VHH binders against p49116. Designs and how they scored, part 236

Target 1, 238 residues: p49116
Amino acid sequence: EGPLLSDTHVTFKLTMPSPMPEYLNVHYICESASRLLFLSMHWARSIPAFQALGQDCNTSLVRACWNELFTLGLAQCAQVMSLSTILAAIVNHLQNSIQEDKLSGDRIKQVMEHIWKLQEFCNSMAKLDIDGYEYAYLKAIVLFSPDHPGLTSTSQIEKFQEKAQMELQDYVQKTYSEDTYRLARILVRLPALRLMSSNITEELFFTGLIGNVSIDSIIPYILKMETAEYNGQITGAS

## First folded at step 13 (VHH)

Design y116 (framework vhh_enristomig)
Fold by ESMFold2-Fast, scan of step 13:
Structure y116 (fold): chain B 238 residues (1-238), chain A 119 residues (1-119)
Amino acid sequence: as target 1 above (238 residues)
Amino acid sequence: EVQLLESGGGEVQPGGSLRLSCAASGFTVSSNHISWYRQAPGKQREWVSTIYSGGRTNYAESVKGRFTISRDNAKNTLYLQMSSLRAEDTAVYYCATLSEYFRQFGDYWGQGTLVTVKP
């Protein structure tokens, strides 16, 4: 059987909303995050192995891992998004909220800790200089996670995850042949993704969504979008 | 966990009145700044009104003099009394613990309640 991912799955181009506002606001952040989420889900849908699992399994898998995929996307697109600027603006807002006694100190602490974890993750990926192929395989490894509760076809999912791991190993050994421990340094970063709260991610990046709509509730609808609808949301995506 | 639950929406004729409620859990209405927003089909979400922790109120120009924001501290509930309703007021109305300026996390949105003004 052929490789799990093709060269087309390495392409991951985020197109930011324009114009950039003078001061960052919830709507701009939400639009940027929504584009990244759509791009991530479109990317997953384009994988033949993912399609082969069927609609119900696809929905369950993405519901379980969307926060991991999204966070990897944030790290990969950090420069395009000016993510450090977005996070700095959020931190400034939180510090002002402490002074004005608008938010509970415990809640502010939880969110600040989440931002710190996110910054550390993105910094570690940047320091390792993770390339497009490595990001594609890391996303595939988290997508094809057989260990989420309630999944069916877990043996097939595990086989696809093992294939992703094998292909990543082959790529790293070929491309970074002089760096014997690169793969280990990359893989040890992945467990941190599961320590980040999906609820806090939604609050940070998706507060501008209409009502109190959860990402979990919209995932099935995003996965059913036609390619033209995805491309309309993500101009410049392949 | 902070939750907001809107209710009271429905169909009304032009010139009519309607009272929306927002039941809050996980936070205290009397000690927070709480706002109403609305979104009409095909339009962006717009701010409608805010009641501040100190009891001061503010309103969007389009609703000033027609809408009144209030709260019941004992019931931990926010209200929006709407009068002289127009077709342009047709929207889903949302309750939110948002500042008027830069709004982000720790701020929560309700599910919304639909108001339809049928000419």
Scores: ipSAE 0.000, ipTM 0.135, lowest interface PAE 11.3, mean pLDDT 82

Design y117 (framework vhh_enristomig)
Fold by ESMFold2-Fast, scan of step 13:
Structure y117 (fold): chain B 238 residues (1-238), chain A 119 residues (1-119)
Amino acid sequence: as target 1 above (238 residues)
Amino acid sequence: EVQLLESGGGEVQPGGSLRLSCAASGFTVSSNHISWYRQAPGKQREWVSTIYSGGRTNYAESVKGRFTISRDNAKNTLYLQMSSLRAEDTAVYYCATLSEYLAQFGDYWGQGTLVTVKP
């Protein structure tokens, strides 16, 4: 009967590997993105409601929504990641590639559109000054999404999503009582997450992933990690 | 100069198989991300599969379970093994390096090889 999320679920602190190298490379970006992905999945698995759904349901949910959780994490951690610097470097490279006629115009357009959507999303969240509680509930709303194809236990998932929505509403109405339409402004940002391609996200942030492993294949492993093993991964101390 | 040369295309019956090759010169396939794309008549070019420098592979949803991307580092050659071919797979197939966009170099494209699936 308790709240869906506790204060421990509001804390979301990304530890970056090393200071950004002189020249950005795909392996540094992949390590940084992997740490954010691990943090996001550890956040999800720490929720009692999520645990209660069982291993198979948990795996299916995260496989369906990892891109939305990751994108929310990028927005929340944009400052610590220097995300704007990373995206600007990629954009500059793609613009130079257009001038040299080295890349397919269609492929460049797809990647540029994705980067633009990501930048606009992060910018809109920053302008709204989304706080840690709001981010936690938005992540819960996307995590407990009952409408992904192939899911079972959809009734229970829907109940947890509704609980997340109710608790977000209660928080916003109490904390931002003078801003009657804040909740509406926040919630209309969420549909944009579904329009972002997980394949393009994987190519932008996980293209340097070492070994014959996809994000879909790594998800069950991450969700089964012990807390100590997880902490080793996010600090690089393993 | 980086060059990619595709081969192995041809006509095949539905349910058949083909193996495409992409011979690379001027760069090393084992050190780079390299992809297969295809373009059907009157349609935009679509991504099919990628093998990353670390050996990880990815596939478009429409080809998962039917196509396999691989490379031979000694021959500096990329392959696409295609099985259970459908009429919808009819396209010109291209190999392309996935850009090291953070390292400020662009993609390179081959000239393509035509695959026709017909009754």
Scores: ipSAE 0.006, ipTM 0.194, lowest interface PAE 10.0, mean pLDDT 82

Design y118 (framework vhh_enristomig)
Fold by ESMFold2-Fast, scan of step 13:
Order: structure tokens, then sequence, then C-alpha cells
Structure y118 (fold): chain B 238 residues (1-238), chain A 119 residues (1-119)
């Protein structure tokens, strides 16, 4: 019975496509997002507790929480991605779409609300100065959520979530000993992740991924990738 | 595979005129929506004009009466006729498909053509 996460699970290094284009386009946004998604799934797959649940449970968990993991990854990697620049470009596109009458008011409202929620979340995490250990444990809490519909092995998943919560508490109490309310401020940010639509995330960040393939459809494939294939995806090698 | 290639930019004095072209491949300009955008140094891209599949046109308020968008179906080419040019029109001009961003096809952009208005 060792810790749920090792120091290797704290390391989360996103390699961006190079060079960054002078002007952002859908293909650059989608390539960047895909690398983050693949990095997030590789991170999850490397956890021994996750492996112990078995392939069917692993697939169900990641299908249920990929949007939450991806959003935490966006917040953690916001500087590396120049996320504020990407979001500004999307907002500019939406404003132009209003002038051109191409998107309905309801659709624009849905997408703008999603972008505002994402900005709020990333800003709150930045203001809290969430560190790499805290991000790793927040991702583990999200990953080992026993309350998604259709899950089996919920008792074991719940035990892993509780272990993640305990280890986060121990870390925060030792590292930020003078800030007695830090853990509470961090944990109350998590419910916001479930208010963000995975369908809107998919359309904003994965529009150019593959024509008729959804994130839901590729998750089993990504989880079965050999390490070399994972490395190829996150670095952009063949 | 959609490719857009802008041309026709250059230096012009205030009050002058330029015609920009956008040659399209893998995309039919006569049956689709297509727009001109511009980006001045240090600013976000701004919409300039659109021609819709049905032939309707729309223009940003700042260019109304001065710019005219058109297309040549035989050449599969989009044009922007610019007249009465002002210093504030200095920008890199892009043509782009007017696809809903949230569709699987996204927007396609050209490389741009620089327009400099200076005395």
Amino acid sequence: as target 1 above (238 residues)
Amino acid sequence: EVQLLESGGGEVQPGGSLRLSCAASGFTVSSNHISWYRQAPGKQREWVSTIYSGGRTNYAESVKGRFTISRDNAKNTLYLQMSSLRAEDTAVYYCATLSEYLSQFGDYWGQGTLVTVKP
C-alpha cells in the first residue's frame, strides 16, 4: 500500500506544435488540444490504481470524465498553450458570426457561456496558484469519481477517490500549513467542471480532429496505445 | 482540402484604390459563403465583408460605400475592390470561408496579402 500517486505522476509537460503560426487557425487549435488530451489519458493510464480496475472500467471512467481532465489540463497548461490568445480568437470569430447572421443567438449564447465558465475556472485556479502536486491530486479525484452512471466496481473507485482526497489533504497541510482554508477553496472549484458541456468542448477544441470520429469513440483506442504511440501523439511524431 | 491564396496587396496613397483577389481550390466560391477579414499590427482580426452563397453581400460599417466584394465563378476567385483608402485600412487582408466554427469543417484561411496606405 504505497501512495496513490508517485512523483512521476506530478510531471505534466505539454509539447506544443512548432512553430506557432502567426495567426491562429482551427488546425493549430485542434492539434494543440489533441496533444493535451493524449497527455491527459497517458497520465491516467500510468496510475497503478487505475490499471488495477481493468480495461472496461478504465474506458468507462475516462469516457465519463475526459472533459473534466481536459479542462484541468487547460488550466494547468494555460501559459504553455497561450490559452488566453486562443480564447480571444474564438470570441472574435463568434462576434464576426453575429454580424454575418451565421450562428443563431441561442447557439452563440451557449458557446459564450461555455467560454466564460472556462475563463472563470482557469482564472480561479491561477489566482489560487495551484501547484503541480495539487493538480495531480485534483485530476485523480476527478478520474476516480464513483458517481457516474453505468459504472461497475464503484466501491473500489470510491476507495481510490478517498485515498486521493486524503493524500491531497496531507500535502496541503504540510506545504501550506499557515493557510487553513486552502484545501476548502481548492475543492469547491471542482463542481464547476461538471457544468461545462463536453459537446461544446469537443466542437471548440476538436473540430479538425477527424471528420466523423468523436472523442468518445477514440478513447478505447488511446487507452490501448503502446508507449511509443502515445509519445508520437504528444510530440507530433508519426 | 481547401486552399485560399490572396494577392493584389501593396502600397497606395490615401484616396487610392486596390483590388484584392483570393483564388480558391478545393472550394467552390459560387455555392458557398466567403469573407474578407483584415488584421492591423497589434490588433485582432476584424471582419470586413461577406458574399453569401445566394449573392447577398454585407459590409463592416467602417468600409460601407468604399469597398465592394464580388466573385468570378469561372475563375473560382473572390475579389475585394477597395476605393477611397485611408491610413486606418493598413492591414494584412485575408479571405476565409464562412463556415460555422463549431462544425467539423471549421474555417479555412489564406496566408494574407499586405495593404499599406501611406502618403
Scores: ipSAE 0.008, ipTM 0.197, lowest interface PAE 8.5, mean pLDDT 83

Design y119 (framework vhh_enristomig)
Fold by ESMFold2-Fast, scan of step 13:
Structure y119 (fold): chain B 238 residues (1-238), chain A 119 residues (1-119)
Amino acid sequence: as target 1 above (238 residues)
Amino acid sequence: EVQLLESGGGEVQPGGSLRLSCAASGFTVSSNHISWYRQAPGKQREWVSTIYSGGRTNYAESVKGRFTISRDNAKNTLYLQMSSLRAEDTAVYYCATLSEYLQQFGDYWGQGTLVTVKP
C-alpha cells in the first residue's frame, strides 16, 4: 500500500576497517567485502516487503541474488573502498603469477575477464552519476527478481519488483525531467550483473574466510541476526 | 586454503604461564592481521589480542600487561605468551585472521586449545 522504499532505505554508509594495513592483503579485502555484504543484507532485511515474504523465501532470494547486490554495492561504495586500488593490486598480482608460471593461465584469464567486467560496470555507473535513490531502487529491482530457479512465491516477488520499477520511474521522471532517456540508460546496465560469476566474486573478495566457509553458508545466519547484535558488530554501518 | 591450528594449552595453577601457538597454512603470517580469541564456559567468544601486518599489537583490557602476542615469520606461526594466569583466563583459545563477527556465522568452531587455570 505505501511506497516500497522510504528515505531510510536510501542511506547506505560503508565504514572501512581500521587501522588500514601497510599493504593490501587478502584479509583486509575480505573484511571490507564482508562489511559491504553485511550492510547489503541489513539493508534488504529493513524492507517491510522483504520481511512479508517470510524466512524461507527471504533466504532463497538472497542466496540467488547476493552477487548482484554485492556488485551494485561495490559500484555505489567504490570511492570509500578505493575499489580501483584493490582491483589494480589484484591484477598486478595475477600478472606477476603468469610471468612466474605459478598459476594456471586458464584460471587467471577467467579472473582477469571478471575484473574487467566489474571495472566496466563500475565505470558505467560512475559516468551515469547514479544517485542514492537510484541505487536503492536498482538494488530493490535485483532483490525482488522472480526468475531465479527454485523460488516460491514468485507472483508476489514479481509484484514487488514491478513496484520498485514504477517508483524508480517516478523518481527519475521528477528529478531528471530534462533527460528523457536516463531511465533507459540506467536499466540497460542491470543485465550485466547476471553475467558475473558468484564463484569468482568469492575468490576475489572472500578468500580470507576461515574454515571452508562459503557465502551461501553464512547468509542464513546473517538474516537471522537480531538488529541490536548486527549493529553492535559493525561500527558506523547503517 | 587458509588453515589455522592452535596448540600449547593445558592445565596450570594461578600465577603460572603458558605459551600458545597457532600454525598457519595457506597465507603468510607476517603479511596479514591475525588475532587470538577465547571462549570461557557458558560465555560468548571474546577478542583477546591482535598483531597487525606492520607489527603493531593491541590487547583486550583484561589481559594487558599479562599477555604478549608475537609471530615467527620463518615458522609462519603466531604465539600468545600468557603470564600471571588467573581463574578467569580459563577458556578455549582460538586464532583467526578475520573480524570476530564473521566467525560466529559458520557452524564450524575449530578445535582451539583448552587452557584451564585451577587453584
Scores: ipSAE 0.000, ipTM 0.189, lowest interface PAE 11.9, mean pLDDT 80

Design y12 (framework vhh_enristomig)
Fold by ESMFold2-Fast, scan of step 13:
Structure y12 (fold): chain B 238 residues (1-238), chain A 119 residues (1-119)
Amino acid sequence: as target 1 above (238 residues)
Amino acid sequence: EVQLLESGGGEVQPGGSLRLSCAASGFTVSGNHISWYRQAPGKQREWVSTIYSGGRTNYAESVKGRFTISRDNAKNTLYLQMSSLRAEDTAVYYCATLSEYLRQFGDYWGQGTLVTVKP
């Protein structure tokens, strides 16, 4: 059987809205985040192993892990996004909301803690100088996670996760042969992704969505989208 | 406030042409991915065309060679030039950015602009 991921799955190019406004607004942040979310879902949808699991399993997997995929995408695209600038703008907005008594101090603390965890994760990935192949396999490991509650086909999902882990190990050992402990340093970063609340990620990056729309509710529609419509909406498509 | 407003629809004979406009406020069209969608009475929504922030364009197979998406940065307006119109092109046309498109899963499309192709 061939590799889990091909070279096409290593390429991950985010195109940002431009120009970046002098004062960041909710629309710019939400549009940027929406592009990264769509790129991440398109990436997952293009994997033959993912397709083979069937639509119901695909929906359940992405619903369970979209925040992990999104956070890995934020880390990978941090420079393209000027993520530090976006996070600083969000912090400034939150601090102004406290001064105007719009949000509780306890809620602000939870959101600020989330931002610090996100910054720490992105900084750790940058310090490790994670490359495109490593990001692709880390995304595959979190995508093919068999341990989320309510999943079916868990044995097949586990086999794909193990395949992702094996191929990552082979890549790292071959490419970074002199760094014996690199794989271990990379893998111990993954548990931190599960400590980050998807609800807080929605509040920070998708606040511009209106009504009863949540990322969880949107996922089934995006994954069921006709191929032509999907391709017309993804960033970097031809 | 960010807003996209469609205009330019009307009644046209088969083989005719129309130019639709999408006026943006609160952001610039030149730096954004903006798409045209359409919905015919009793039918599902159909993606028509996208112009990407870098200027690249993409089209649904049914409209390739007949429709041209463009933008005028000075007027902050997106256009859809439609030629060789067919009865099947009859629909309400909408424009949206990706985040605005996602919002539609929890809300209704705006008014759009109606295009009617009939003899």
Scores: ipSAE 0.477, ipTM 0.757, lowest interface PAE 1.8, mean pLDDT 85

Design y120 (framework vhh_enristomig)
Fold by ESMFold2-Fast, scan of step 13:
Structure y120 (fold): chain B 238 residues (1-238), chain A 119 residues (1-119)
Amino acid sequence: as target 1 above (238 residues)
Amino acid sequence: EVQLLESGGGEVQPGGSLRLSCAASGFTVSSNHISWYRQAPGKQREWVSTIYSGGRTNYAESVKGRFTISRDNAKNTLYLQMSSLRAEDTAVYYCATLSEYLLQFGDYWGQGTLVTVKP
């Protein structure tokens, strides 16, 4: 059968809310993050192999890995988002909260550790100069993960993951032929994604947008959106 | 500088209605989480309602179905529409932005406005 991903799956274009406020606020952060989340889910559902697994399996896969996909998207779109500016504003807010004794020290520590891990991940990807094809295949490897509990069709998911790994290897060996160890450097970055808490990601980026509703609960709805409705969400049109 | 100024309190009979206002300066109401709190005589401060930056709302169980939180972006003002008022609703009402929300910028309280429910 043909390749797992086509050139259309390499294109990953985030449209930011406009205008950027002079003072960063929770609404701008949450809207930016929501656009990235919707773009990531639209990317996943556009893959023929993903569609072939069926709706129930598709939903279970995205529920299990949305945080990993979102974090890869943050790294890929870090410049477009001005992610370093957003994270600096959050860090400044948390440091001021410590001084004013308004939040528990344990909660602040947990969130700060998460931000440091996220910054380290994004910096490592930037230093490796990961290209669009490499990001697409890394997202596919994460998406087609057969080891999450409760999954059906695990043998087929594993075959798609292996296909993604093989196609990434072929791409890297052909494109970066003079860098013998590039693939190994890229792949050793992936385990860090599973150490990042989805609950903390949700708290940092989605509190203002979702309120009392979890991302887990909205995933089935987003995956069932028609293209026109989806485009309305990512462009801000109602 | 961030300032919050409450108004609209007063005396009302049981079953009556009041609308409280909170005028904000130094920040944009539509871009922040903002809450109503109250403190009755001799009691601890109680959370009443929050409107989140994205427009979602949440309410304390004691006021659900009776109170409605809203905002007017043109006036940069927060409102609390109170209906079916009870003697137990007698309190000083405060609007506040609190760092208890991880992404909330600035912790500010208004001076409060007194609501008294008398037969």
Scores: ipSAE 0.007, ipTM 0.177, lowest interface PAE 9.4, mean pLDDT 83

Design y121 (framework vhh_enristomig)
Fold by ESMFold2-Fast, scan of step 13:
Structure y121 (fold): chain B 238 residues (1-238), chain A 119 residues (1-119)
Amino acid sequence: as target 1 above (238 residues)
Amino acid sequence: EVQLLESGGGEVQPGGSLRLSCAASGFTVSSNHISWYRQAPGKQREWVSTIYSGGRTNYAESVKGRFTISRDNAKNTLYLQMSSLRAEDTAVYYCATLSEYLHQFGDYWGQGTLVTVKP
């Protein structure tokens, strides 16, 4: 029993690679993104309810939702990452690729639409001024999603999701008592996460550092890493 | 025209060492980010190591402490020194450079060199 999340699960501190290069490059972007991904996986692994589901279920859940967790992390850490600067550099590269006819127009359009969706999502979260407790519970809601294909223990996952929803509701009603519709405004943002392609996120943020290895293939190894290895990944190879 | 040619692969016993070379033409190794990738049988290609234009290096966790990436600017050649080799290191090794962000592998890469770790 007890709450789904503790105060320790609200803390989410990203350490960026330093120094920032004079010009943004693929490897800096990928290293920054990898640190955020590892931080997100470590966060999930630290939840007792998540641990209770067992290793196979944990792997399946994270494989299904890593893009949603990562995108929430991008929104939460947008300031520390200088995300707007990173996205502007990517857009500039894509515009140059159009002019030089290096990539197909259809592919560039798909990637540009993905970036626009990501910018819109991050801006909406910033406008709502989502706090650390709200981010923690939103991450828990997407983590404990029982509706992904191939999951086992879906009844238990659904119960943990409902617990996350109830605890978020209690928090918002207590903390933002004068804003009757705040919870609804927050929750209607979540479906947008599933409209963003995990394949395009992978190409934008993880190509160059991981190569052709998929995020899905490395997730089991990240989840099994000891704390020292996690710390090495989130502080980076300098 | 950019060309990369890997060499130095072969068969070694577990715990052995091997040095791979990548001879570059059509670009300067000292001014580019250059990586080693590998592809094991039945697996996706995986990143192994990068040397950045400024000389900084990074390694995949699976090879850290065992592999060393380096370059000889005068010979325009990239190297991968591999030590304490394991059966899991058996793969075709490729060198690659990135000139375009959305390339999953990189703009230029060689044909690869096979490394087989046999007991």
Scores: ipSAE 0.005, ipTM 0.151, lowest interface PAE 11.0, mean pLDDT 81

Design y122 (framework vhh_enristomig)
Fold by ESMFold2-Fast, scan of step 13:
Structure y122 (fold): chain B 238 residues (1-238), chain A 119 residues (1-119)
Amino acid sequence: as target 1 above (238 residues)
Amino acid sequence: EVQLLESGGGEVQPGGSLRLSCAASGFTVSSNHISWYRQAPGKQREWVSTIYSGGRTNYAESVKGRFTISRDNAKNTLYLQMSSLRAEDTAVYYCATLSEYLRAFGDYWGQGTLVTVKP
């Protein structure tokens, strides 16, 4: 009966490799992305409602929505990550790949369209000045999506999504009382997340893992890790 | 190209000590957080300790007070000082950044360094 998210679930602090290298490379990008992915999965696992759904349902939900959670995390952490600089480095790498005839023109076009969609999404969120509470509830709304194929307990998942929507509405109406249409402006941004291909996200941010491990294949292992191991890998402060 | 090369393992008696080394190339240890992991026969890989870029350290509960992680920035090398070793510490030890750890779920992690605590 308590709130879906507590203040501990609103806290989302990404620790970047420091200092940033003079010249960005695939290792820095992949490490940074891996930290954000890991933080996102740990965030989801820490939610009591999520835990209550059970291990099999938890795995199915995260496998279905990791790309949406990751993209929201990119937008939320864009400044900490210097995301614009990372995207510029990725574009430079793609331009070199075209020059060396390593990728087809059609594939490059798909990847560049994905980068454009990502930039537009992050710019929209920045323009709206989305705060930490709003990001937490948006992540909860995408996490507790009942409409993914193969899910069990869909009625319970839907109830958690509705609870997330209700608590977001209450927060926005209280905190931004003078901006009557803010919630509507925020929510219309969410459909764009489902236009983002998880395969292209893997190619852009997890280049160092592609061919060895897919994100889909590692999710069950990460979700089963002991709490102390999660904390040891993602927290830089004690 | 990023490389981490483990060394220093061996056979010890219970209660003994070992110092493991992890030599880095292709990046600087001081600008990354780097962890020690281990894998015992028939078990999945488990996290042992992390040193963060800022110098803070963290430890798995099972090794806290017995193991000490450190680095030598001039040598670009990470260390794990192991004391009061127990039979359950027997494992192949690996050092890795988070992305390398995640990649290892699909792949063999190279040779690592074997620590055997004899009964």
Scores: ipSAE 0.541, ipTM 0.781, lowest interface PAE 1.6, mean pLDDT 86

Design y123 (framework vhh_enristomig)
Fold by ESMFold2-Fast, scan of step 13:
Structure y123 (fold): chain B 238 residues (1-238), chain A 119 residues (1-119)
Amino acid sequence: as target 1 above (238 residues)
Amino acid sequence: EVQLLESGGGEVQPGGSLRLSCAASGFTVSSNHISWYRQAPGKQREWVSTIYSGGRTNYAESVKGRFTISRDNAKNTLYLQMSSLRAEDTAVYYCATLSEYLRSFGDYWGQGTLVTVKP
């Protein structure tokens, strides 16, 4: 069988919305995050192995791992997104919410801890100089996680995850032959993704969604879009 | 002014049927992807169904086989035919485009219409 991922699955290009405003607002942050979420889901949909699992399994997998995929996307696109600036704006917004007595001290602590974990993760990936191939395989490893509750086809999912792990190992050993421990340094970063709350990610990046809309509710909708419909949505075209 | 106006909600018994309407003004339903969403008391909004500009339809797993989305181009109106209603279908129902759902490109959400399923 051929490789799990092709060169087309390594390509991950985020196009940011209209020129960045002088002072960031919740709508710009939400639009930026939404574009990254759409890109991440479209990336997953393009993988033949993922398609082979069927629509119900695809929905369950993405619902379980979207926060991990999103966080990897934030790290990979940190420069193009100006993530440090966005996080600074979020911190400023949180400080204003404290002053206006809108959030409890315990909740503020949880959100600040999440931001610190996210910054630490992104800084670790930047320090390791993770390349596009490594990001693609890390995303594949978290996507094809067989251990989420309610999954069917768990043996097939596990096989795809193992294939992703093997191809990552082969790539790193070939490309970074002088760095014997590089793969280990990369893989020990992954457990941190599961320590980050998807609910807090929604609060930080998707506050601009109308009403009490959840990411869980939009995942099936996005995954069921045809490619032309997806392209129309991302470009804002008719 | 562009508006989406929901109607047709009410109280119904379990197993009953109800048809919701979404009347569009200043906006053409046949040229756009339009969805139904719902929000149950104390919960976040969830997607229910979409009719795409080309006429294709999709449904949330929880409503497949029970709900049918359609449109009347002459009346510029979107419909949601609901059958075999269950207590968990109790929610305020909204119509909106995907762009508005993501708040990226527009501001066209209706006020919603309440559906209550009570024995």
Scores: ipSAE 0.006, ipTM 0.422, lowest interface PAE 9.9, mean pLDDT 83

Design y124 (framework vhh_enristomig)
Fold by ESMFold2-Fast, scan of step 13:
Structure y124 (fold): chain B 238 residues (1-238), chain A 119 residues (1-119)
Amino acid sequence: as target 1 above (238 residues)
Amino acid sequence: EVQLLESGGGEVQPGGSLRLSCAASGFTVSSNHISWYRQAPGKQREWVSTIYSGGRTNYAESVKGRFTISRDNAKNTLYLQMSSLRAEDTAVYYCATLSEYLRTFGDYWGQGTLVTVKP
């Protein structure tokens, strides 16, 4: 009955491991990505509508959309992360590996295509100057996707997605009243998120995970994490 | 915790064959991308082969047609079947669960197993 998201859900503050090393390594990249993933899941858990769907549905939704949420988070936090620097270093490494004939050219090209799509997405969002409120509602739209296989409560999920779309429309029309087509320009960015492979995202950002386990396998653990435990993961405390 | 243990190395004559094994713990072989790398004395590590989670395989040009990567899901073990071995195949062979495309950023993989091709 109330709004889907409150002002609390607009705040999305990523705390980076400090300092960024002179030589980038998989552990720094993985720690940074893990903090963003944890922040994204904590954000989702804080939504009353999400909580109301129940634990099994929550797990299924996040397993289906974590890559879309993570990619939106990368775009939103690109400056804080120095994402362009990280991606440029990876691209340079991959290009040099092709030249030295050390790695498979076909697989490197597949990974490069993914990086280029990610860069294009982040650049598009930056060019549109997407604000925190818009990011919050875009994340809600992808989170409450009723079209993933195996979901229960699909009618309720669809209603929450429609509510997110309506609240985003109201915000954009009030805040950017002179830009009649801004909402359309924002929404046409979303289909690109589903073209990005979650497996390649895992290879690029989560290679440093201990156990080399899938993100799907750790999602239920993260969703059940206590607030104090979550804060410890985000800040790297003690 | 990921642990990889390579075995099956040894001395072999040119033209011979060897099968290397990599026993994995802390992750599932069938669900992950796993690669073989090698390092010859005085040289940098070289990618040899990858088997992807979906079962597709890929090989370095230097070993294509001579080496075959495979896995046994029940034993959670990766294999590298090497045939028509040459002196230049002499190296320590490593099993790696990290992305092969981030080798420069990667840490220690397995302990390795030595393959020596000598007449």
Scores: ipSAE 0.007, ipTM 0.156, lowest interface PAE 9.3, mean pLDDT 81

